# VHH binders against DNA-directed RNA polymerase subunit Rpo3 (rpo3), part 33

Target 1, 262 residues: DNA-directed RNA polymerase subunit Rpo3 (rpo3), of Pyrobaculum islandicum (a1rse3)
Amino acid sequence: MPKATIVEKTPLFLKAVIEGAYPSLVNSIRRVIISELPVMAIDYVVIVSNTSVMYDEMLAHRLGLVPLTTPLQALPPIEDCETGLVDPSECTVRLMLQINAESDKIVYSGDLVSERPDVVPVYKDIPIVKLVKGQSIILEAYAKLGRAKEHAKWQAALASYYYYPRIKVLDEKCKEECKDICKELTNPFECTFNKAWTCRDICGDRLIVEWDRYKYVFWVESFGNYDVETALREAFRILKKKFSDFITTLTQKAGSLVETKV
Short names: E, the ipSAE of ESMFold2; O, the ipSAE of OpenDDE; V2, 0.75 times the mean of E and O plus 0.25 times the DockQ between their complexes.

## First folded at step 22 (VHH; framework vhh_7z1x_3)

Design d7 (from b3x with K106G G108K; at its last look DockQ between E and O 0.41; V2 from the best seeds 0.55)
Fold by OpenDDE, look of step 22:
Structure d7 (fold): chain B 262 residues (1-262), chain A 127 residues (1-127)
Amino acid sequence: as target 1 above (262 residues)
Amino acid sequence: QVQLVETGGGLVQPGGSLRLSCTASGFTFSDYAMNWVRQAPGKGLEWLSRISGSGGSTYYADSVKGRFTISRDNAKNTLYLQMNSLQPDDTAVYFCARTTTREWSGTKIKIYYYDYWGQGTQVTVSS
């Protein structure tokens, strides 16, 4: 059974050593994290009034890239949204922006007023547009649950992994020669497997770089829509569902083949 | 020529009701989402409600949610706004507006804006 040992953890970051796992599994987890995690992102904007110097398209573009907090536990599963099992309104949040500039000011992401207090800009200090006296922006932004597979605005996290490096330094001079690549050549968490290999090119036989086929350093970074724990839990949920669906499909196909042969 | 004509405005007492109508001509009415927007004296435009072309989806501003109901009759090319429990703060010129949409490829975001407006109808809520 795969084992994970946490090396570093913050609300937005996790690094772990994974043991006893196939590369395919670790890579699958990575891919789910980067492409399939559901997050809220502004999907369409209704412009009521824009007297700023910024084009509506640019304004909408910037709004679409504002990361929003996404309370997954308080939202329907994205699959239910996609299939129409739940009312679409449950999968959508309206944010209002109504600014009348009485003086020169910068409109920030924090000026968006969400109908849901748990779906708000992660960062409130993202500049949207500068207004001068007399200018105004009145718009409705609608956020929708989505996935990065559709567009990057729905990306929730980054993830990567590398083989756990096993380094043997046969000549200490090699450490000095490789210091620009890896300051800590023998530290698997600072000197990645790829960096270690690069050092091998420099040091030749003076440096032995090995790896375990089933041992990895894995890290996840959340963009702030939700914490890393939530991200991982959701990733595992999605992965399990995929496996289940796959098995179901295989079983059905296998059954149909047997019926055809009989 | 695209035309939108609002009717049904007037003077009403607080707590009263009004039904606004907007008659559309010059385009295929059912192909467009329609909106009600108002402008109070000295204030900016305020979006109130939207209804999809088919009438299957409706949206409301928080300020009018539960009090106002948007509907449409595509056979009659008419948009409606039923306004109940009117308050003095609802005093404004009410406009119907047609929505058009454009997709921005950079973020795959859809941008909606109003390309045609009616002349507006005055609603005054006063004792």
Scores: ipSAE 0.555, ipTM 0.793, lowest interface PAE 0.5, mean pLDDT 92
Fold by ESMFold2, look of step 22:
Structure d7 (fold): chain B 262 residues (1-262), chain A 127 residues (1-127)
Amino acid sequence: as target 1 above (262 residues)
Amino acid sequence: QVQLVETGGGLVQPGGSLRLSCTASGFTFSDYAMNWVRQAPGKGLEWLSRISGSGGSTYYADSVKGRFTISRDNAKNTLYLQMNSLQPDDTAVYFCARTTTREWSGTKIKIYYYDYWGQGTQVTVSS
């Protein structure tokens, strides 16, 4: 039975030791976190005025990369948005940018005003463009729920893992010889699997590197659209749905094949 | 030929009311979202309000919320702005504008514009 032991946890970062899981499961969770988690991101703009030095397409692109808070519990599931089971307006949020420069100033992400207080820039201090006196940017921005597999602007988090190394030092001289790679040879969170093997190349038979094929150090870093706990729960929901859909397809095909032969 | 013509501007005392009209021609009015934008003397443009083609969704800038009401009559091809509790800072030329349905291609973020504007109507709040 798989076990997870928390090593480090903050709202936006988690590191854990995972035991008793096949690599395929751990890698499946990693891939879903990286590419399939839903977040709100600006998808289109309506430009009223842009007299800045930044052309419209570049301005829109920069706005698309501003991360927005995403209240998953208050929004439809991403699948309902993608299949059209809900009105597209349920999956869209309007933001307004309206700046007339009375003096030289920098336009920041925080200058976006959202119709919805729970969908706002995660960071208010991202610089967008500098305006000189007399220049203006006035536009409507429309954010849509989406996933990173379509475009990087919908990236929610990073995740990775490595095998949990077990290291036995047979010659204490190895500690000095490998100090630039691993400060603590026996600390699996500092001397990672790949670093341990690099030290093995230096020390030869004086260092033994072993690992369990079902034990990993796994980490997740959220970009702030929501916390890591929310990200992990959604990742497992998505993964479970993928398995359920596959099983349904397989069962239907097997039933049809048996009936046809009779 | 797309045309938008604003009427209903004039002089008003502080605290007074005006209703602006924007008569549209040359296109299917109900297919387009419509907007009000103003420009005060010596100032840049200020977006005020938007209404969907059907009239079902309305949006307002914080500076006018609660005082201004956007509406449309699709049978008469006319957009309205009811302005209450007017103050000297509301003195401006008021424009109606149409949101285009044509999108800019070639980028991942789609871009739309206000493609037609009226000539504007002057509103002056006396003080």
Scores: ipSAE 0.645, ipTM 0.863, lowest interface PAE 0.8, mean pLDDT 90
ESMFold2 (binder alone), look of step 22: mean pLDDT 82; pTM 0.827

## First folded at step 23 (VHH; framework vhh_7z1x_3)

Design g1 (from d6 with G50S; at its last look DockQ between E and O 0.83; V2 from the best seeds 0.66)
Fold by ESMFold2, look of step 23:
Structure g1 (fold): chain B 262 residues (1-262), chain A 127 residues (1-127)
Amino acid sequence: as target 1 above (262 residues)
Amino acid sequence: QVQLVETGGGLVQPGGSLRLSCTASGFTFSDYAMNWVRQAPGKGLEWLSSISGSGGSTYYADSVKGRFTISRDNAKNTLYLQMNSLQPDDTAVYFCARRTTREWDKTGIKIYYYDYWGQGTQVTVSS
């Protein structure tokens, strides 16, 4: 049975050791986290006025990359929005940007005013554009749930893994020789697989680097749309649904073939 | 030919009420979201309120929320703004504007505009 041991956990970051899983399973979880988690992101804008030096397409693009908090439990499931089971207005969150510069200033992500207090910029200090006195930006921004596989603006998290390194130091002088790369050669959470091999290049056969093909250090970093626990729960639900849908498809095809073979 | 004509402006005392109308012609009114924007003398534009084509979704700037009500009558091709509890700082030219339905790019962020504006109607709040 696969086993996970938590090494580090904060609201936005998790690092764990995973044992007893094929690389294909670990990579499947990683890919779901990176590309399939739903988050709110600005999908279109309505320009009322833009007299800044930044053209409309660039302004819209930068707004699209502003991460928005995403209360998954308070929003309709993305699938219901896609299938039309829910009114489109329930799947859309409106934000307003309305700045008339009285003096030189920088417009920040925090200047967006959301209709929903639970869907707002994750970081309020992302610079969007500089305005000179007399310039203005007035626009409506409309956010919806999406997935990174459609566009990077919907990226919810980074995730990666490396093989768990096992390091044996045959000459203690290697610790000093490699201190700028790995401060603690035998610590697999600081001296990662790639760093360990870099140190091996320095120390030669005085450093042994081994690894287990079924043991990994796995980490996830949320962009703040929701915490890492929410991201992981949603990732497992998506993966479970993929497996369930596959089994259902095979069962329905098998049942159809049985019903027609009389 | 697309045309938007505002009416209903005038002089009103502080605390008073006024209803603006915007009569639309030259397009299928119910297909378009409609908006109210004002401009005080010597000031920039200020977005006030928006309403969906069906009338099912309405939005308000914080400065007017609770005092102003946007509505539309699609049978009459008319947009309304009911303004209550008017104050001297509501003095401005009030414009209605249409949101375009055309999108410019599907690969990233779609962009729409307020493509047609009325001539504006003056609202003055003073004793």
Scores: ipSAE 0.670, ipTM 0.870, lowest interface PAE 0.6, mean pLDDT 90
Fold by OpenDDE, look of step 23:
Structure g1 (fold): chain B 262 residues (1-262), chain A 127 residues (1-127)
Amino acid sequence: as target 1 above (262 residues)
Amino acid sequence: QVQLVETGGGLVQPGGSLRLSCTASGFTFSDYAMNWVRQAPGKGLEWLSSISGSGGSTYYADSVKGRFTISRDNAKNTLYLQMNSLQPDDTAVYFCARRTTREWDKTGIKIYYYDYWGQGTQVTVSS
């Protein structure tokens, strides 16, 4: 069974060594994290007034990229939203932006007022637009639960992995020659497999770079919509569901084929 | 021709109530979300409330939440705003506005507008 050893962890970042896993599994986890994690993002905007110098399209685009806190436990499963099992209103949140500039000012993400206190901008200091005296921005923004596979605004995290490097330095001079690529050539957490492999171009036969077929360094970074633990739990849930659905589909198709032959 | 006409404004004492009406014509009223917006003297526009075409969903600004109620009668093509506990700060011209059904989705974000506005009705809250 695959084993994971945590090397580094913060609320928004996790690095682990995975052992006893196939590349397909590790890559599947990575792909789910980067493309299928549900997150709230502004999906459509109603412009009441925009007298700024910024085009409505640009303004809306910027708003869409403001990361929002996403309380997954307090929201319906995204699958229920997608299938219409739940009322769409349960999968959407309204945010208001109402700024009348009495003086020159910058409108920030923090100026968005959410109707739901647990769905707010993760960062309050993202600049949206500059206003001069007399200008105004009045709009309604509606956030929707979605996935990155549909649009990048719904990306919640990054993830990557590399083979655990096995490095043998046959000449210590190689370390110095390769220091610009890998300061710590023999440290698998500082010198990735790819970097080490690049060092081989410099060092030649003086450096042996191998890897463990079933051992990986894996990392995930959350953008702040939720913590990395939540991200991982959700990723595994999604993956499990995919497998289950796949099996169900196969079984149904197999059954249909048998019935047709009889 | 699309037309929105606000009525019901006037002078009221602090703590008083008013009911605004907006009569719509020239379009299928029930197909559009409707909104109330106000503009106080020397101030910018302020969104107050919105209601879906069916009337099933309503939204309020924090400034008016609990005091104002938006409703609509689609059979009469009329939008309403019941305003209670009025304060001097509520003094403004009140507008009804229709939200457009047109979508602009060029950047992954859909954009809607208030495409038609009424002429407004004056509400003055003064002792």
Scores: ipSAE 0.527, ipTM 0.772, lowest interface PAE 0.5, mean pLDDT 91
ESMFold2 (binder alone), look of step 23: mean pLDDT 83; pTM 0.824

Design g2 (from d6 with G50T; at its last look DockQ between E and O 0.81; V2 from the best seeds 0.59)
Fold by OpenDDE, look of step 23:
Structure g2 (fold): chain B 262 residues (1-262), chain A 127 residues (1-127)
Amino acid sequence: as target 1 above (262 residues)
Amino acid sequence: QVQLVETGGGLVQPGGSLRLSCTASGFTFSDYAMNWVRQAPGKGLEWLSTISGSGGSTYYADSVKGRFTISRDNAKNTLYLQMNSLQPDDTAVYFCARRTTREWDKTGIKIYYYDYWGQGTQVTVSS
């Protein structure tokens, strides 16, 4: 059974050593995290007035990239949104931007006013547009629950892994020669397998770089929509569902084939 | 030809009520979300409220939430704004506006506009 040991953890970051797992599993987790985690992002904008120098399209684009807090526990499962099981309004949040510049100013992400207090810009100091005196921006932004596989604005996290490196230094001079690549060549958490492998080009036979086939260093970084724990829990939920759906589909197809032969 | 005509504006005392109407013509009224926007003297435009084409969904600005009610009668092609507990700060020209879709999907974001506006109706709240 796969085992995970946490090496480093913050609300937005997690690094762990995974043991007893196949690459397929670890990679599946990675892929789900980067492409399938649900998150709220501005999907469409209604422009009431824009007298700024920024085109509507650019303004909308920038708004779409503002990360929003996403309370997954208080929202419907994204699958329900996608299938229409729930009212679309439950998967959508309205944010208002109404700025009339009396003086030169910068409009920030924090100027967006959400109708839902638990869905707001993660960061309030993202610059959106500069306004001069007399200019105004009035718009309605609608955020929708979505996935990164559809558009990058719905990406919630990054994830990666590498094989746990097994490093043997046969000549201590090699450490000095490789210091620009890996300051700590024998530290698997500071010197990744790929970096160590690059060091082999410098050190040649003086450095042996091996790996454990079933041991990995895995890390996840959240963009701030929710914490890394929430991200991981959701990722596992999605994976479980995928497996279940796959088995169901497979069984149905198998059954249909049998019926056709009879 | 698309036309929007606002009526119902006037002078009212603080704490008073007023009902605005917007009569639409030249298009299928029920197919479009409708909006109320106002502009106070010396100030910019302010969005107030939106109602979906069917009337099933309504949205309000915080400044008017609980005091203003948007509604529509699709059979009469008319949009309404019931304004209660009016304050001096509500003094403005009030506009009805139609929302329309423009296809901009290149950035992954859809952009909509208020494409048609009424002439506006003056609302003055004064003691």
Scores: ipSAE 0.479, ipTM 0.733, lowest interface PAE 0.5, mean pLDDT 91
Fold by ESMFold2, look of step 23:
Structure g2 (fold): chain B 262 residues (1-262), chain A 127 residues (1-127)
Amino acid sequence: as target 1 above (262 residues)
Amino acid sequence: QVQLVETGGGLVQPGGSLRLSCTASGFTFSDYAMNWVRQAPGKGLEWLSTISGSGGSTYYADSVKGRFTISRDNAKNTLYLQMNSLQPDDTAVYFCARRTTREWDKTGIKIYYYDYWGQGTQVTVSS
């Protein structure tokens, strides 16, 4: 039975020990988190005026990289948007940027005004461009749900894992010899699996590295579109859907075989 | 050729009302989102309102919300702006503008423009 023990948890970061799972399962969770979690990001803009020093394509690109809060529970599932079960306008959020500089100023991400108070810049202080007196930027920005596998602007989180190392130090001089790699050799959360093996290369038989094939340290770092708990819940929902779709296919094929063979 | 012609501007007293019209020709009007933008003397452009091609979605700047109403009649190829409770600060040239339907995807972010603008109609709010 797979078991997870929380080691460290903040709203945007989780580290846990996972036991009793195949590497393929742990890696499947990691891949979904990295590439398939949906977040809101600006997908297109409508330029009304841009007399700044930053030309339209660069301005649009910087706006696309502004992280937006993403209330997954209040938005249609991205799958429904992709299949046409909902009107595309329900999957799109409009933001407005309208600045006429009456004096020199910096335009920040927080100057974007969203039609939805729950889809806004995660950080209001990201500088976009400097305007001098008389310059303006007026544009409409349209955000939609997307996934990092389509474009990096939709990246929601980082995730990784390593085998849980167990270290036996047979010569205390190894601690000093390896201090630049691992400050604490027996701490599996600082001295990761690869670092432990690097230290073993230095110390030879004076250091023993053991591990279980089915025990891992797993971590996730959210980019702030939503907290790590939401990211994990969505990742498991996506995995469950993939498995459910596969079982449905097998059941339909098996049902067809029973129907045709009987 | 694409043409947008604004009419309905003029002189009005504070608190008064005007209805602007923008007559479109040379394109399939209902395929395009349409917009109102104004420019006061010596000042920059101010976006006011946007309406979707179907008319199903409307958007307003905070400065005019509740006082101005955008609408369209796709059978007449005409865009409207009903302006109520006009104040001297509303004095400006008012433009209608068409949003492009074509996308340009050079930077991985689609970019659209207001590609055609009318000549504008003057609205002056004073006694």
Scores: ipSAE 0.558, ipTM 0.814, lowest interface PAE 1.1, mean pLDDT 89
ESMFold2 (binder alone), look of step 23: mean pLDDT 83; pTM 0.824

Design g3 (from d6 with G50H; at its last look DockQ between E and O 0.52; V2 from the best seeds 0.46)
Fold by OpenDDE, look of step 23:
Structure g3 (fold): chain B 262 residues (1-262), chain A 127 residues (1-127)
Amino acid sequence: as target 1 above (262 residues)
Amino acid sequence: QVQLVETGGGLVQPGGSLRLSCTASGFTFSDYAMNWVRQAPGKGLEWLSHISGSGGSTYYADSVKGRFTISRDNAKNTLYLQMNSLQPDDTAVYFCARRTTREWDKTGIKIYYYDYWGQGTQVTVSS
């Protein structure tokens, strides 16, 4: 049975050692985290007025990249949104931006006013556009629950893993020679397997780099839409559902084949 | 053919009130959000107020908040703007505009605009 030991944890970051797992499982988790986690992101914008120097397209693009808090527990499952099981309005939030510049100023992400208090910019100090006196930005932005598979604006987190390195230094001078690549060559959490492997080019036979076939260092970083625990829980939910759906499909196909032979 | 016709503009004294109307035709009025925009002499367009198709949601610019009220009668295909406590700086041509869609998705964001505007009605606030 796979086991995970937490090495480092903050609200937005988690590093763990995974043991007793196949690469396929660890990679599947990674892929789900990167591509399939649901988050709220601005999807379409209604421009009322833009007298700034920034084109509407650029303005909209920048808005789309503003990360929004996403309360998954208070939102429908994204699958329900995608299938139309729930009203689309439940999967959408409107944000307003209304700025009339009386003096030169920078418009920030924090100037977006959400109709839903639990869906707001994660960071309030992201610059959107510079305005001079007399210029204005007035628009309606609509955020939608989505996935990174469709567009990068819906990416919620980064994740990666490497094989747990097994390092044997046969000559201590090798540590100094490899210092620029790995300051701590024998520390598996500071010197990744790939970095250690690169050090072999420098040290040659003086450095033995091996790995555990079923042991990994895994890390995940949230962009701030929700905490890393929420991200992981959701990732596992999605993965479980994918497996279930796969089994269902497989069974149905198998059944259809039998019927055709009769 | 989509048409928007503004009426109700005129000359009013400071502190006075005026009610603008916008009559819509050529489309299902209740399906569209409507907006009031004005343009003062020598100035750019200024958005004033928004109302959803159903009338359930309204928004106002800070410059007119508390003084102006947007409403609509879908049975009459008419948009209204009640303007109270008018000031000289409210002098402008007032337009009603329908929100419609022009999709631009090259950057992954859809962009929508107001495609139909009325001819405008002149409001002058002077002593």
Scores: ipSAE 0.427, ipTM 0.738, lowest interface PAE 0.5, mean pLDDT 90
Fold by ESMFold2, look of step 23:
Structure g3 (fold): chain B 262 residues (1-262), chain A 127 residues (1-127)
Amino acid sequence: as target 1 above (262 residues)
Amino acid sequence: QVQLVETGGGLVQPGGSLRLSCTASGFTFSDYAMNWVRQAPGKGLEWLSHISGSGGSTYYADSVKGRFTISRDNAKNTLYLQMNSLQPDDTAVYFCARRTTREWDKTGIKIYYYDYWGQGTQVTVSS
């Protein structure tokens, strides 16, 4: 049975030791976190005016990369948006950007005005474009719930893991020889699996690097659309649904094959 | 040919009301979202309001929210803007505009424009 020991936790970051799980499960969760978590991101714009130096396509692209807060509990599940079980308007939020520059200024992400106070730029100080006096940007931006596997603008988090290293130092001189890579050779949270092997390359047979097949250091960093606990709960929900859908498909095909052979 | 004609502008005193109309022809009016935009003398464009093709969704700029009401009568091919509690700062030429259904998505973000505009109707709020 999998066991998790928290090493470090803030609202946007988690590091833990995971034991008793197959590598395939840990990697499946990692990949879901990276590519399948739903977040709100600008998907299309309607341009009224853009007299800035930045052409429309680049302006739209930069707006699409502005992370937006995403209240998953107040929005439909992403699957319902994708399958059409809910009206598309329930999965869409309008933001307005309306700047007429009376003097030279920088347009920031915080200049977007959202119809929903719970879907707003995570960071209000992301520079979009510089305007000189007399220039304007006036557009409607429409954010949609989506996933990074469609486009990187929907990326919610980074996640990675490494095997928990077991390090045996046979010659204490190796600690000094490798201190620029690992200040503490036996600290698995500072001397990661890859760093430990780099030190092994330096120290040769004087350093033994072993690892447990079912023991990992796992970390997640949220981009701020929601906290890391929300990200993890959603990742497990998505993975569970993928297995459930696969089982349904497999049992339907097996039934069809038996019927056609009789 | 596509035409949009605004009417209903004029001179009003502060606190007064006007109803603008935009008569559409040359296209299936109910298929298109419509907008009101204004331009004050010597100033840039200001987006005011949006209404969906069916009329089911409306949006307003903060500067006019609560005072202006966008509506449409698809049977008459007419867009309206009811303007109440008018202030001197509302003095402008008011345009109606049609949202395009075209998209130019080459990077994962679709871009739309307002492809047809009326000639505008002057609204002047003055004592």
Scores: ipSAE 0.461, ipTM 0.723, lowest interface PAE 1.4, mean pLDDT 89
ESMFold2 (binder alone), look of step 23: mean pLDDT 83; pTM 0.829

